# Designs tried in a protein design chat: VH-VL binders against Peptidoglycan editing factor PgeF (pgeF). Part 10

Target 1, 264 residues: Peptidoglycan editing factor PgeF (pgeF), of Synechocystis sp. (p74606)
Amino acid sequence: MTMGDDLWGWQNINGSPYLTCALLAPWPHAFFTRAFYPQLPEQLITYLDPQGKAFRVKQVHGDVTLTATEIGQTPLAPDSTHPPADGIISDAPHQGVWVASADCTPVLIGDLIGKRVAAIHAGWRGTKARIVPKTIDKFLALGSELKDLRVALGPAIAGEVYQVDPWVALEVGQSVQAVQKLATEEQQWDHLSTMVNPPVLPDAEPEKYRLDVRRINQLQLLELGFAQEQIAVAPHCTFQMEELFFSYRRTHTKEVQWSGIVSY

## First folded at step 19 (VH-VL)

Design z3 (from j6 with heavy chain G104S S105T)
Fold by ESMFold2, look of step 20:
Structure z3 (fold): chain C 264 residues (1-264), chain A 124 residues (1-124), chain B 107 residues (1-107)
Amino acid sequence: as target 1 above (264 residues)
Amino acid sequence: QVQLVESGGGVVQPGRSLRLSCAASGFTFSYYAMHWVRQAPGKGLEWVAIIWYDGDNEYYADSVKGRFTISRDNSKNTLYLQMNGLRAEDTAVYYCARQYEDWSTDEYLPFDYWGQGTLVTVSS
Amino acid sequence: EIVLTQSPDFQSVTPKEKVTITCRASQSIGTSLHWYQQKPDQSPKLLIKWASQSISGVPSRFSGSGSGTDFTLTINSLEAEDAAAYYCHQTYRLPHTFGPGTKVDIK
């Protein structure tokens, strides 16, 4: 049973709204909206922890997550002041970890006991490559226990409007082990389209499908052994809620919103 | 500063094979999806194939599926096109093209830089 | 596969006059349509992305419009260096496709 409707709260700073998630209440965190543009994590962190240090990466739609220490040890991306990655795990107190999005899923994670936090940028390529499970594996390797983790999947483009080519829908769907193990593609399509809250939806246009990337990430987490109560999924669509969010699918411009979480 | 230089073109007989290379410089090759596009003499542009960043995904035009293989070596900043079973209709200038990069999106994007092209002639 | 058509095939235009090139898609492609210029003996150059968005370094006389199935490239005041072939390109779906081209010459 899910408590999804009660988990998400709107907060406000001088008329500018942002979201928080009840599962992450122990940590200062936010899924900021377009109203905070053009502020960057180095400014935004002051709303969450004035003593915090912001960490971010040059997102490349891959499957790499770095610790805050590893960020300082990783060569910078060309023409960037940040190393390439799509996720960050804290490794000391007062570290804010941040990702940008404009349709891709921002994922924030907290460890209630181990105190580590993470931010992940998960688009369809990163989701196909299983960046979220790989980040969970990294938490475990650092000494975290799965039962102590809380995960929030933030505002992103909703499955009901995210039109994609069939090969994208199928290959991302195959990143779910229950799907990958089915004997035929026909069975895989059937499973993806008929399960409860299906991650693949029909499109009226021939040779298109609609893909719920947040639902795929949720399914990946459930297969790792997360209880439903450890996962919150935002119902907010960046494409449809234009007053609140930038969406690359809508405008094809590079403006983004930031999401972040601070360790203590 | 961005440069793409194709090589490996030439005259070949039908049914034979040819391998094209595209040397990239002035940018971080491994962060860009790359394409091949061809243009028959006096004709328009025809998209041939795409390969994403680290070579995990490829897609081909129907006219070349099963005969052409796109690949890349990120350690050498080089894109390749292996062309097998060449036919007269494959005669064209072959361009490599860099997909526009926008780190904020997973969308398909247009091509912002093109090489000068290399001519492949398939003739008896 | 999405078929793009262009009109006219060829256009001879006096300098300083307006050039209009049309691209039509075989199905709706939203705004996933881009324009390229290919000057004689040169490689293509990106002019317009997403139907209407400017590219850095491209003169402001170039503009694009349209959505769905009908798209237009406009050169508001033709310059001598604009003599070229112009191609539309869709990225709505794989395989990607180009229009057949429109050649623009100086009269």
Scores: ipSAE 0.579, ipTM 0.840, lowest interface PAE 2.6, mean pLDDT 93
Fold by ESMFold2 at other seeds, look of step 20:
Structure z3 (fold): chain C 264 residues (1-264), chain A 124 residues (1-124), chain B 107 residues (1-107)
Amino acid sequence: as target 1 above (264 residues)
Amino acid sequence: QVQLVESGGGVVQPGRSLRLSCAASGFTFSYYAMHWVRQAPGKGLEWVAIIWYDGDNEYYADSVKGRFTISRDNSKNTLYLQMNGLRAEDTAVYYCARQYEDWSTDEYLPFDYWGQGTLVTVSS
Amino acid sequence: EIVLTQSPDFQSVTPKEKVTITCRASQSIGTSLHWYQQKPDQSPKLLIKWASQSISGVPSRFSGSGSGTDFTLTINSLEAEDAAAYYCHQTYRLPHTFGPGTKVDIK
């Protein structure tokens, strides 16, 4: 079964491309490209739901997900008009939830029955802290059932090019509980490097590894009990696809693309 | 305006301990990774340690690992360096430094603000 | 760990002339190289990040270039207040390291 690339579709607004995922077809959603910069979620939502309200947060690479209501109840981040968090869950119709990225993984989630949607920003720090599992727990606490959830892991830096220090690769890998429970670090490295579709790849440079953060997030979801058919992983690399995406690793500049999903 | 003020330096015998503090003001301390960097008299800069925002992650230079502990108290806007088993080669001015913050990335970043330093002298 | 070297150790320069400082890394570090100025009896100040990117409030006479193993800091028209030590700094990996410094004096 080819649940990855066959699920991903390019769409176009006035010559500007954006990406959609078939698992999220019930909801207006997009993984926008660099072509939409410098537009913000408050403008971008009009392409998805002209009556929708955009919700966003000041991303801090943490593990906190807020509901739309909680955003209004949470103190703002310093020098920001938004509270600090890295994920948002809708709690009413016509709410668009948004995250920015430039290599970190944007995750969009829909609940087929409960109608809630979420957007999550998952870099290596948030992935180590298990922001995606924590957001799933929040869906369940709000009354969702795991079988009804659909998850799309969007364009991000690919493991094949994401060079990191060994301690980063290991500590992020240990966020997969099957890895964390192994008795020695030697066993942990072996498991991470030799499993099918390994999340840790070798690097030609001494004391470097390559880390697939999307694959780690996928493994975390599978451990929670998701079926593979509930998860779509974009094959798109923000670093390698320069014409379509900004990448902090490539340019060391602050430009980002936005990804969002709207509840109904 | 961003300000970092180190304190706690002094003269101490080899093998003893010393605790440095760095008081932060003019920014939201809990949103920044923090570093210690030292400079021996007449010498260059040597990186010592990092602690990330929430205090859960630390990393040390090999020369101090196992002897020094970096910590922070975000409610007091204060960074600490506990220095145990001090040696003559630890004699230096110790700076606290704020990591440049770019919220769009997980990359290691340079240091945009430094304190004025506090002198630690380890002698018999 | 990554060793940085700098050249020259010391440079005495007539005002308005060009200053060039070289930093070499013991292995390729991409553009993960930054420059600091340390005036006498002061703490370091960030001048250039990511090899060549400007810092707000730093005069435009300061520029950086290079990638991989070879990096250059340039002061295109030296002014009196530029007398200082200059350090390169790599953030390619932990532990972070600094170059040994280059002292620049006027005259």
Scores: ipSAE 0.606, ipTM 0.847, lowest interface PAE 2.4, mean pLDDT 93

Design z4 (from j4 with heavy chain G33D)
Fold by ESMFold2, look of step 19:
Structure z4 (fold): chain C 264 residues (1-264), chain A 124 residues (1-124), chain B 107 residues (1-107)
Amino acid sequence: as target 1 above (264 residues)
Amino acid sequence: QVQLVESGGGVVQPGRSLRLSCAASGFTFSYYDMHWVRQAPGKGLEWVAIIWYDGDNEYYADSVKGRFTISRDNSKNTLYLQMNGLRAEDTAVYYCARQYEDWGTDEYLPFDYWGQGTLVTVSS
Amino acid sequence: EIVLTQSPDFQSVTPKEKVTITCRASQSIGTSLHWYQQKPDQSPKLLIKWASQSISGVPSRFSGSGSGTDFTLTINSLEAEDAAAYYCHQTYRLPHTFGPGTKVDIK
């Protein structure tokens, strides 16, 4: 058993399971499962904070994170009730920040001292664009200190099953600066496939690779100076655990689960 | 209400250039990956190129690599195809197409809306 | 690149009869196969996504099936308005490719 194994706890509401992370214990939070579909954050927040207000965005697989205040100041997209972004940072108590996922990594963040919380939607496009490091930069600009941050990378499609084209694996891998700085693509492939807990695995099909997007996000955080103990990585695979999670790769249907965290 | 309108087609001599435009309306253009697809007269569909919603990445069919450039201006809701070194084989109706969008996924997706097309004729 | 083939090239069918169009991929593509209808002088229209999933506004007489390398589009009871070319399209990998098309006429 490792500390990572003890960090994740199953909770239950009326027979419906959801997941919590010990690193985020100071804040009401959840990685909800498919059992809560079709409930939306405006309903789900009542399980976490009856006083809370839910904030969400129209996710576009980009690298933008908005504060709760900025959400109210950002123009809504046509035919949408939400502004475009893929991350949200709280800026007052009792704000719930939420993201949807169905294979992409939901990332929840808490600041032990500054009290801000965040939720990030990190698919491979957003991970390539470094949405998590950019969100950390925004925490720092708002006065947070890196040592006070706690990050949970939630249920997502596991690298062991996430088949992608070679250019996707390489370009997402290049978002890790140590990889990007290597002189040749051959060196970059070798690094990505041979490091401890490699984010890129071979696939049985010769024109495919397997990509661990959670591992890439973890590597990005470690390069920023996070200690291992500040980061929890869920072992849960949305694709493999059909009973618990929707997976777009598995069914190509639009159902999602929600993950959220509430500031205090 | 979703509308895609191509323009810039015409008759051009081999070896010359044309730039096609696709004006988008009725949706938030900057949220969608966009494609060009062409159809030679009396023939089938041929995929030409993709550009990401933010313009950061593009990919081309082998038949046009090095000659065609896909681009976009999100402030003008416009997709472009710069076609250089045109050949007789490039004669076709050119369609712009919107990639289906499904939040929570990074999968390659089919095309849910197409323009009416603009004809490019490459002849002596 | 992945080559798609379609059969038949052409078929002429009386109204109300069943139409079957097949698409074969040069390698396994899972269910990353989609179908389009192109009526004369019109732009293509998405009919079926992910081999078998319906599209809002498309009549229920259109259905799709298959996985791997072999796929089928079925029109269960042909209407006169269904006279068109039908194309399969793979999104398993770039470059995207289309089948050569199947033209369906009304007798």
Scores: ipSAE 0.653, ipTM 0.850, lowest interface PAE 2.1, mean pLDDT 92
Fold by ESMFold2 at other seeds, look of step 19:
Structure z4 (fold): chain C 264 residues (1-264), chain A 124 residues (1-124), chain B 107 residues (1-107)
Amino acid sequence: as target 1 above (264 residues)
Amino acid sequence: QVQLVESGGGVVQPGRSLRLSCAASGFTFSYYDMHWVRQAPGKGLEWVAIIWYDGDNEYYADSVKGRFTISRDNSKNTLYLQMNGLRAEDTAVYYCARQYEDWGTDEYLPFDYWGQGTLVTVSS
Amino acid sequence: EIVLTQSPDFQSVTPKEKVTITCRASQSIGTSLHWYQQKPDQSPKLLIKWASQSISGVPSRFSGSGSGTDFTLTINSLEAEDAAAYYCHQTYRLPHTFGPGTKVDIK
């Protein structure tokens, strides 16, 4: 299969479509669509592992990733049954780790040797704070090796339509070390806008830019030493594909889709 | 019940400094991005600054950048605005405001709760 | 910076009549516009978000409409407690900006 669209497969449960990634084939996983709303991870996990236990967090757009054990040890968010975080790593078999999204990037990770899996919610604030590299560091601290990790960046708002203010594009772009080390903002802008597959695109509106948050996360992973074959990036846009996905930018409503992966 | 109470306003000469405080209660302060907004006499509201829920990022209106510093102490549930180099055009009622929280989004959001305000008058 | 204007500056309105307040943006802002009410001696309260979306606990007589540059807040059948100043607010980009306000009094 090719590296692009052939990595991504549509699956179906009773007429409801969901997406899987070939890099994560060893693990039951899904990027669910809006068709599964209003089902929650506690219900959705039964499609993936009837014996599994679902773990989720109160997402706060930050940079914290918790293990399943740490979830039980972390104070709950106020008025919530879940602790605050934006990523989860499994630490035992039959644990499903889940994140919600409606434009922000859902990231699923598997360790082929160590068997642990992760789910990360990466919007532009979390991407600026480098939640994905920090989660990789946590895998390594737990004994994983980088070469054994497989990463899928799921459906999110596409760079072609994600209009943002200039300071957002620049500051998220600076989370890439190759950009940060450049001496001037002019050099940083030039790099972000002219590199191959640029993460920053022009917008027709004066003083707006378009930002590809998935591409920034991909660049962060490549700088950590991932090979391109270890990373899959979904081409699907939650904003443009309204029949399949909720998008906060499109509707400004709270509906989300869930993405999850189960350890074995 | 959500409460925001500003303090620290007063009359001050141009070029001097003031520090405003906003005491928060009735909600988990450390979960919310917070703003300062001001209203000069006879004028509309003017956004001043935002600080993220964890205090790690802040952004300012051009009219105050370099002179004002927004900060927060989550252990004390308090938002601050340090105002240096005050000018006559800084005369206003200063409000602290809580950003609306909506699941799963990085969008700019409106403000669901405001304090009662504290008056700052910059006059010779 | 995006400038918001409001019309009228002031209305004196008989109870149970309809009130219409207009907000105009200096450029297109999509639906990134919100409405607030500030009653005398009270803090502002969010009434409408994203041009037309209701807020829990706000009476159904308040509604919003519009997109792009032209937005309207409507109070259908004015109540005495609705005497207040009303402000529009854009969140399309930083800096956030507000309209100058519209004062509604009971005639």
Scores: ipSAE 0.718, ipTM 0.867, lowest interface PAE 1.8, mean pLDDT 92

## First folded at step 20 (VH-VL)

Design o4 (from z3 with heavy chain A33D T105S)
Fold by ESMFold2, look of step 22:
Structure o4 (fold): chain C 264 residues (1-264), chain A 124 residues (1-124), chain B 107 residues (1-107)
Amino acid sequence: as target 1 above (264 residues)
Amino acid sequence: QVQLVESGGGVVQPGRSLRLSCAASGFTFSYYDMHWVRQAPGKGLEWVAIIWYDGDNEYYADSVKGRFTISRDNSKNTLYLQMNGLRAEDTAVYYCARQYEDWSSDEYLPFDYWGQGTLVTVSS
Amino acid sequence: EIVLTQSPDFQSVTPKEKVTITCRASQSIGTSLHWYQQKPDQSPKLLIKWASQSISGVPSRFSGSGSGTDFTLTINSLEAEDAAAYYCHQTYRLPHTFGPGTKVDIK
């Protein structure tokens, strides 16, 4: 019935499930589950494109997206084998771009005409800093057209269970320009809590709110001019679906799942 | 080995200012959110402030808000605390502390390494 | 802000005995509670994170338990070097807060 629900399909490799999105059907891609741990992108890419080369970054919860070429030209983080960033855009065929998550939103993007793909790690700090709009701007600067882009927001912690402090909910909400432009915080809270499919929900605890980070990212995309049909939002919650996903909020352990997309 | 070394403490009159420094080594300083925590002589621990890894966001305890400024210079691997309008109740050993890092998480996290501290005494 | 209390304030314990320290939060904080050891004239050292998770290099005699409002640090067989102050610390929300400390001495 809804575009997002019918777009999401479970796939299986040797008994291990992973998720795909029909909006990204032109590109080999996956939102892998915990069942693939401890495999890394260098191994996982063989399921998607045996000819492909995997690209990843040292995620720092920031707003930087690098091209595959820029990864090779960017200084490594001081004690890492990867440069610091939270997003990757392909710039040649057979490049797999990958992000890790355990509650933060994995975002996969494809360009139907320009053939570029991207993967973005969007937690609340990166969402506040508008990493997704900044990555879209980078697509446009590279020659993409907005109407040709398709975006999938993958499994993440759901707004209905993502308890946060009031200042977090407000500051992330202010990353939506329509909210930021309102004259008072009272107006901003009202807008965030009363719009259709509100990104900020009440919590039983008086000094907490619940935040839908996927919904905030969707709102940021809509403000850029995306049509609803260009955006798919996974209904899957990493916190609630323990059998399928790791969740840092649930266990406070470092295990992650990987999501990736391969250019052609 | 991770090391954090505070400096800049001393004796100062009420209403005056001091700037503390914390020199970091043995880890990637620019990846870590950093904190100041203080301990009055013979008393417990009190959180003072946090600054994000990139220096763009800071938060303060109510007891110091408006008087203290946390900052960092990632090119020098150094954390700072500018303390203005000092009061007798600010007398404490000041520790810099490194927030535990978990690359997949946006949670508030405990502090895995602490400096040795620098004493600030506010006395008229 | 969230207030943490600790019991007892002070405990004098013979070597090899079990030490139990409690921390109570003024509201439920899930498992967002951590424990630190501070030896005389030293800085704090992280012992336990997330109520019960071990820290590399910390002896296995230290363990933690609890969730919600009531938390316990246990030293199963006290060693001489464990004479210290022990603090609980919540990270459920800002501002971070600490318990007032529990002093453990050897008798």
Scores: ipSAE 0.713, ipTM 0.875, lowest interface PAE 1.8, mean pLDDT 93
Fold by ESMFold2 at other seeds, look of step 22:
Structure o4 (fold): chain C 264 residues (1-264), chain A 124 residues (1-124), chain B 107 residues (1-107)
Amino acid sequence: as target 1 above (264 residues)
Amino acid sequence: QVQLVESGGGVVQPGRSLRLSCAASGFTFSYYDMHWVRQAPGKGLEWVAIIWYDGDNEYYADSVKGRFTISRDNSKNTLYLQMNGLRAEDTAVYYCARQYEDWSSDEYLPFDYWGQGTLVTVSS
Amino acid sequence: EIVLTQSPDFQSVTPKEKVTITCRASQSIGTSLHWYQQKPDQSPKLLIKWASQSISGVPSRFSGSGSGTDFTLTINSLEAEDAAAYYCHQTYRLPHTFGPGTKVDIK
């Protein structure tokens, strides 16, 4: 446990805890906890950058990431004040980009040289659709270099408790190219369950598996050429840490926490 | 006002095909996973298939897998069920159903709106 | 496949009395159990989600309880319009399954 645990720090504002990641230290950022509910990004950004403007989207569990400029150019979702997407990239200073979660992985990204930041909502549907690699491709298209990116995968439901159907585990696992290229499903299952730090774990119930969505996203990033040191994975479980996080799996209610990062 | 209207039912002989349609209105169709559920005369409900909101993933009950194809056209707000190799046990009222949507969740969710159904009768 | 059973199959009840319908799952499904009402010649209507959570527009006389394998739908004071079939539905895993139904009639 040399990496990962050293990168995550608890911060406090007026008695309310939030989490930060050392890889993202150049940027004001936070993985807020349930203690900040019902505050919205328009309020929360003032803790990070009083001059900042908050950007958010109507999350639809898809694979689309918009720039802050594209948000203003994209038709709003019906009955919403925001366009549909699951990720946001900044394109100017003092832009805060935000995602909501309650078990799905909030991903924050910073570009040390190009100065762009991103926030991504990555549940298992978005992970299967490879929203994180697609967002990295968008950074590169905007002029970023892979070596300059830093990625933090925030608090989410942990693989050790995230019970799913076999087809979910397999199809999300197939989003990893090394798995996809294997000739048979039997080989794919074997690879997913026997690799170091396996993303698919057994469940006590024989017709269920446990899926580590953060681990799958990490594997996708490693295949793109990220070094281990560019990626931080939070060890925090939103389901198990009920005092700190909302979890949809736990309560089936709509409360969320917000995660955000501000460009400079 | 959410509305789901099925069409395309009728009487067909065993081994033939039918295509059902479900026209959606009063909500943003492309945000919702959609299902087909059937009810044989005098019987209970049987889940048939799901398609994801974007049309890229489908799952079927074993009783219809390989014979039925669920699809959608989000530009037309329409859900489809192509039924091939029909058998007598496929005789039922077919409902399209909208899965409850919760933007914070990747869970399997119940069905909050149902159409009126369309009757399919497989008989010689 | 998860099998749901319901009890009773049929119930004739005097108006204003309490109705209790039981659903039992063949294995633990947590709270991934939902209830529907189907009136004669109508499509199903969602009454309760996640075992016990209310649905907007559903009368408060309907309530649900249970977790694991044993679940109950309660109509606290039956009204004439509540004559219908009632189905439980599990979303714990695919394939989704429904209970066989409980018919409630007015005595």
Scores: ipSAE 0.640, ipTM 0.854, lowest interface PAE 2.2, mean pLDDT 93

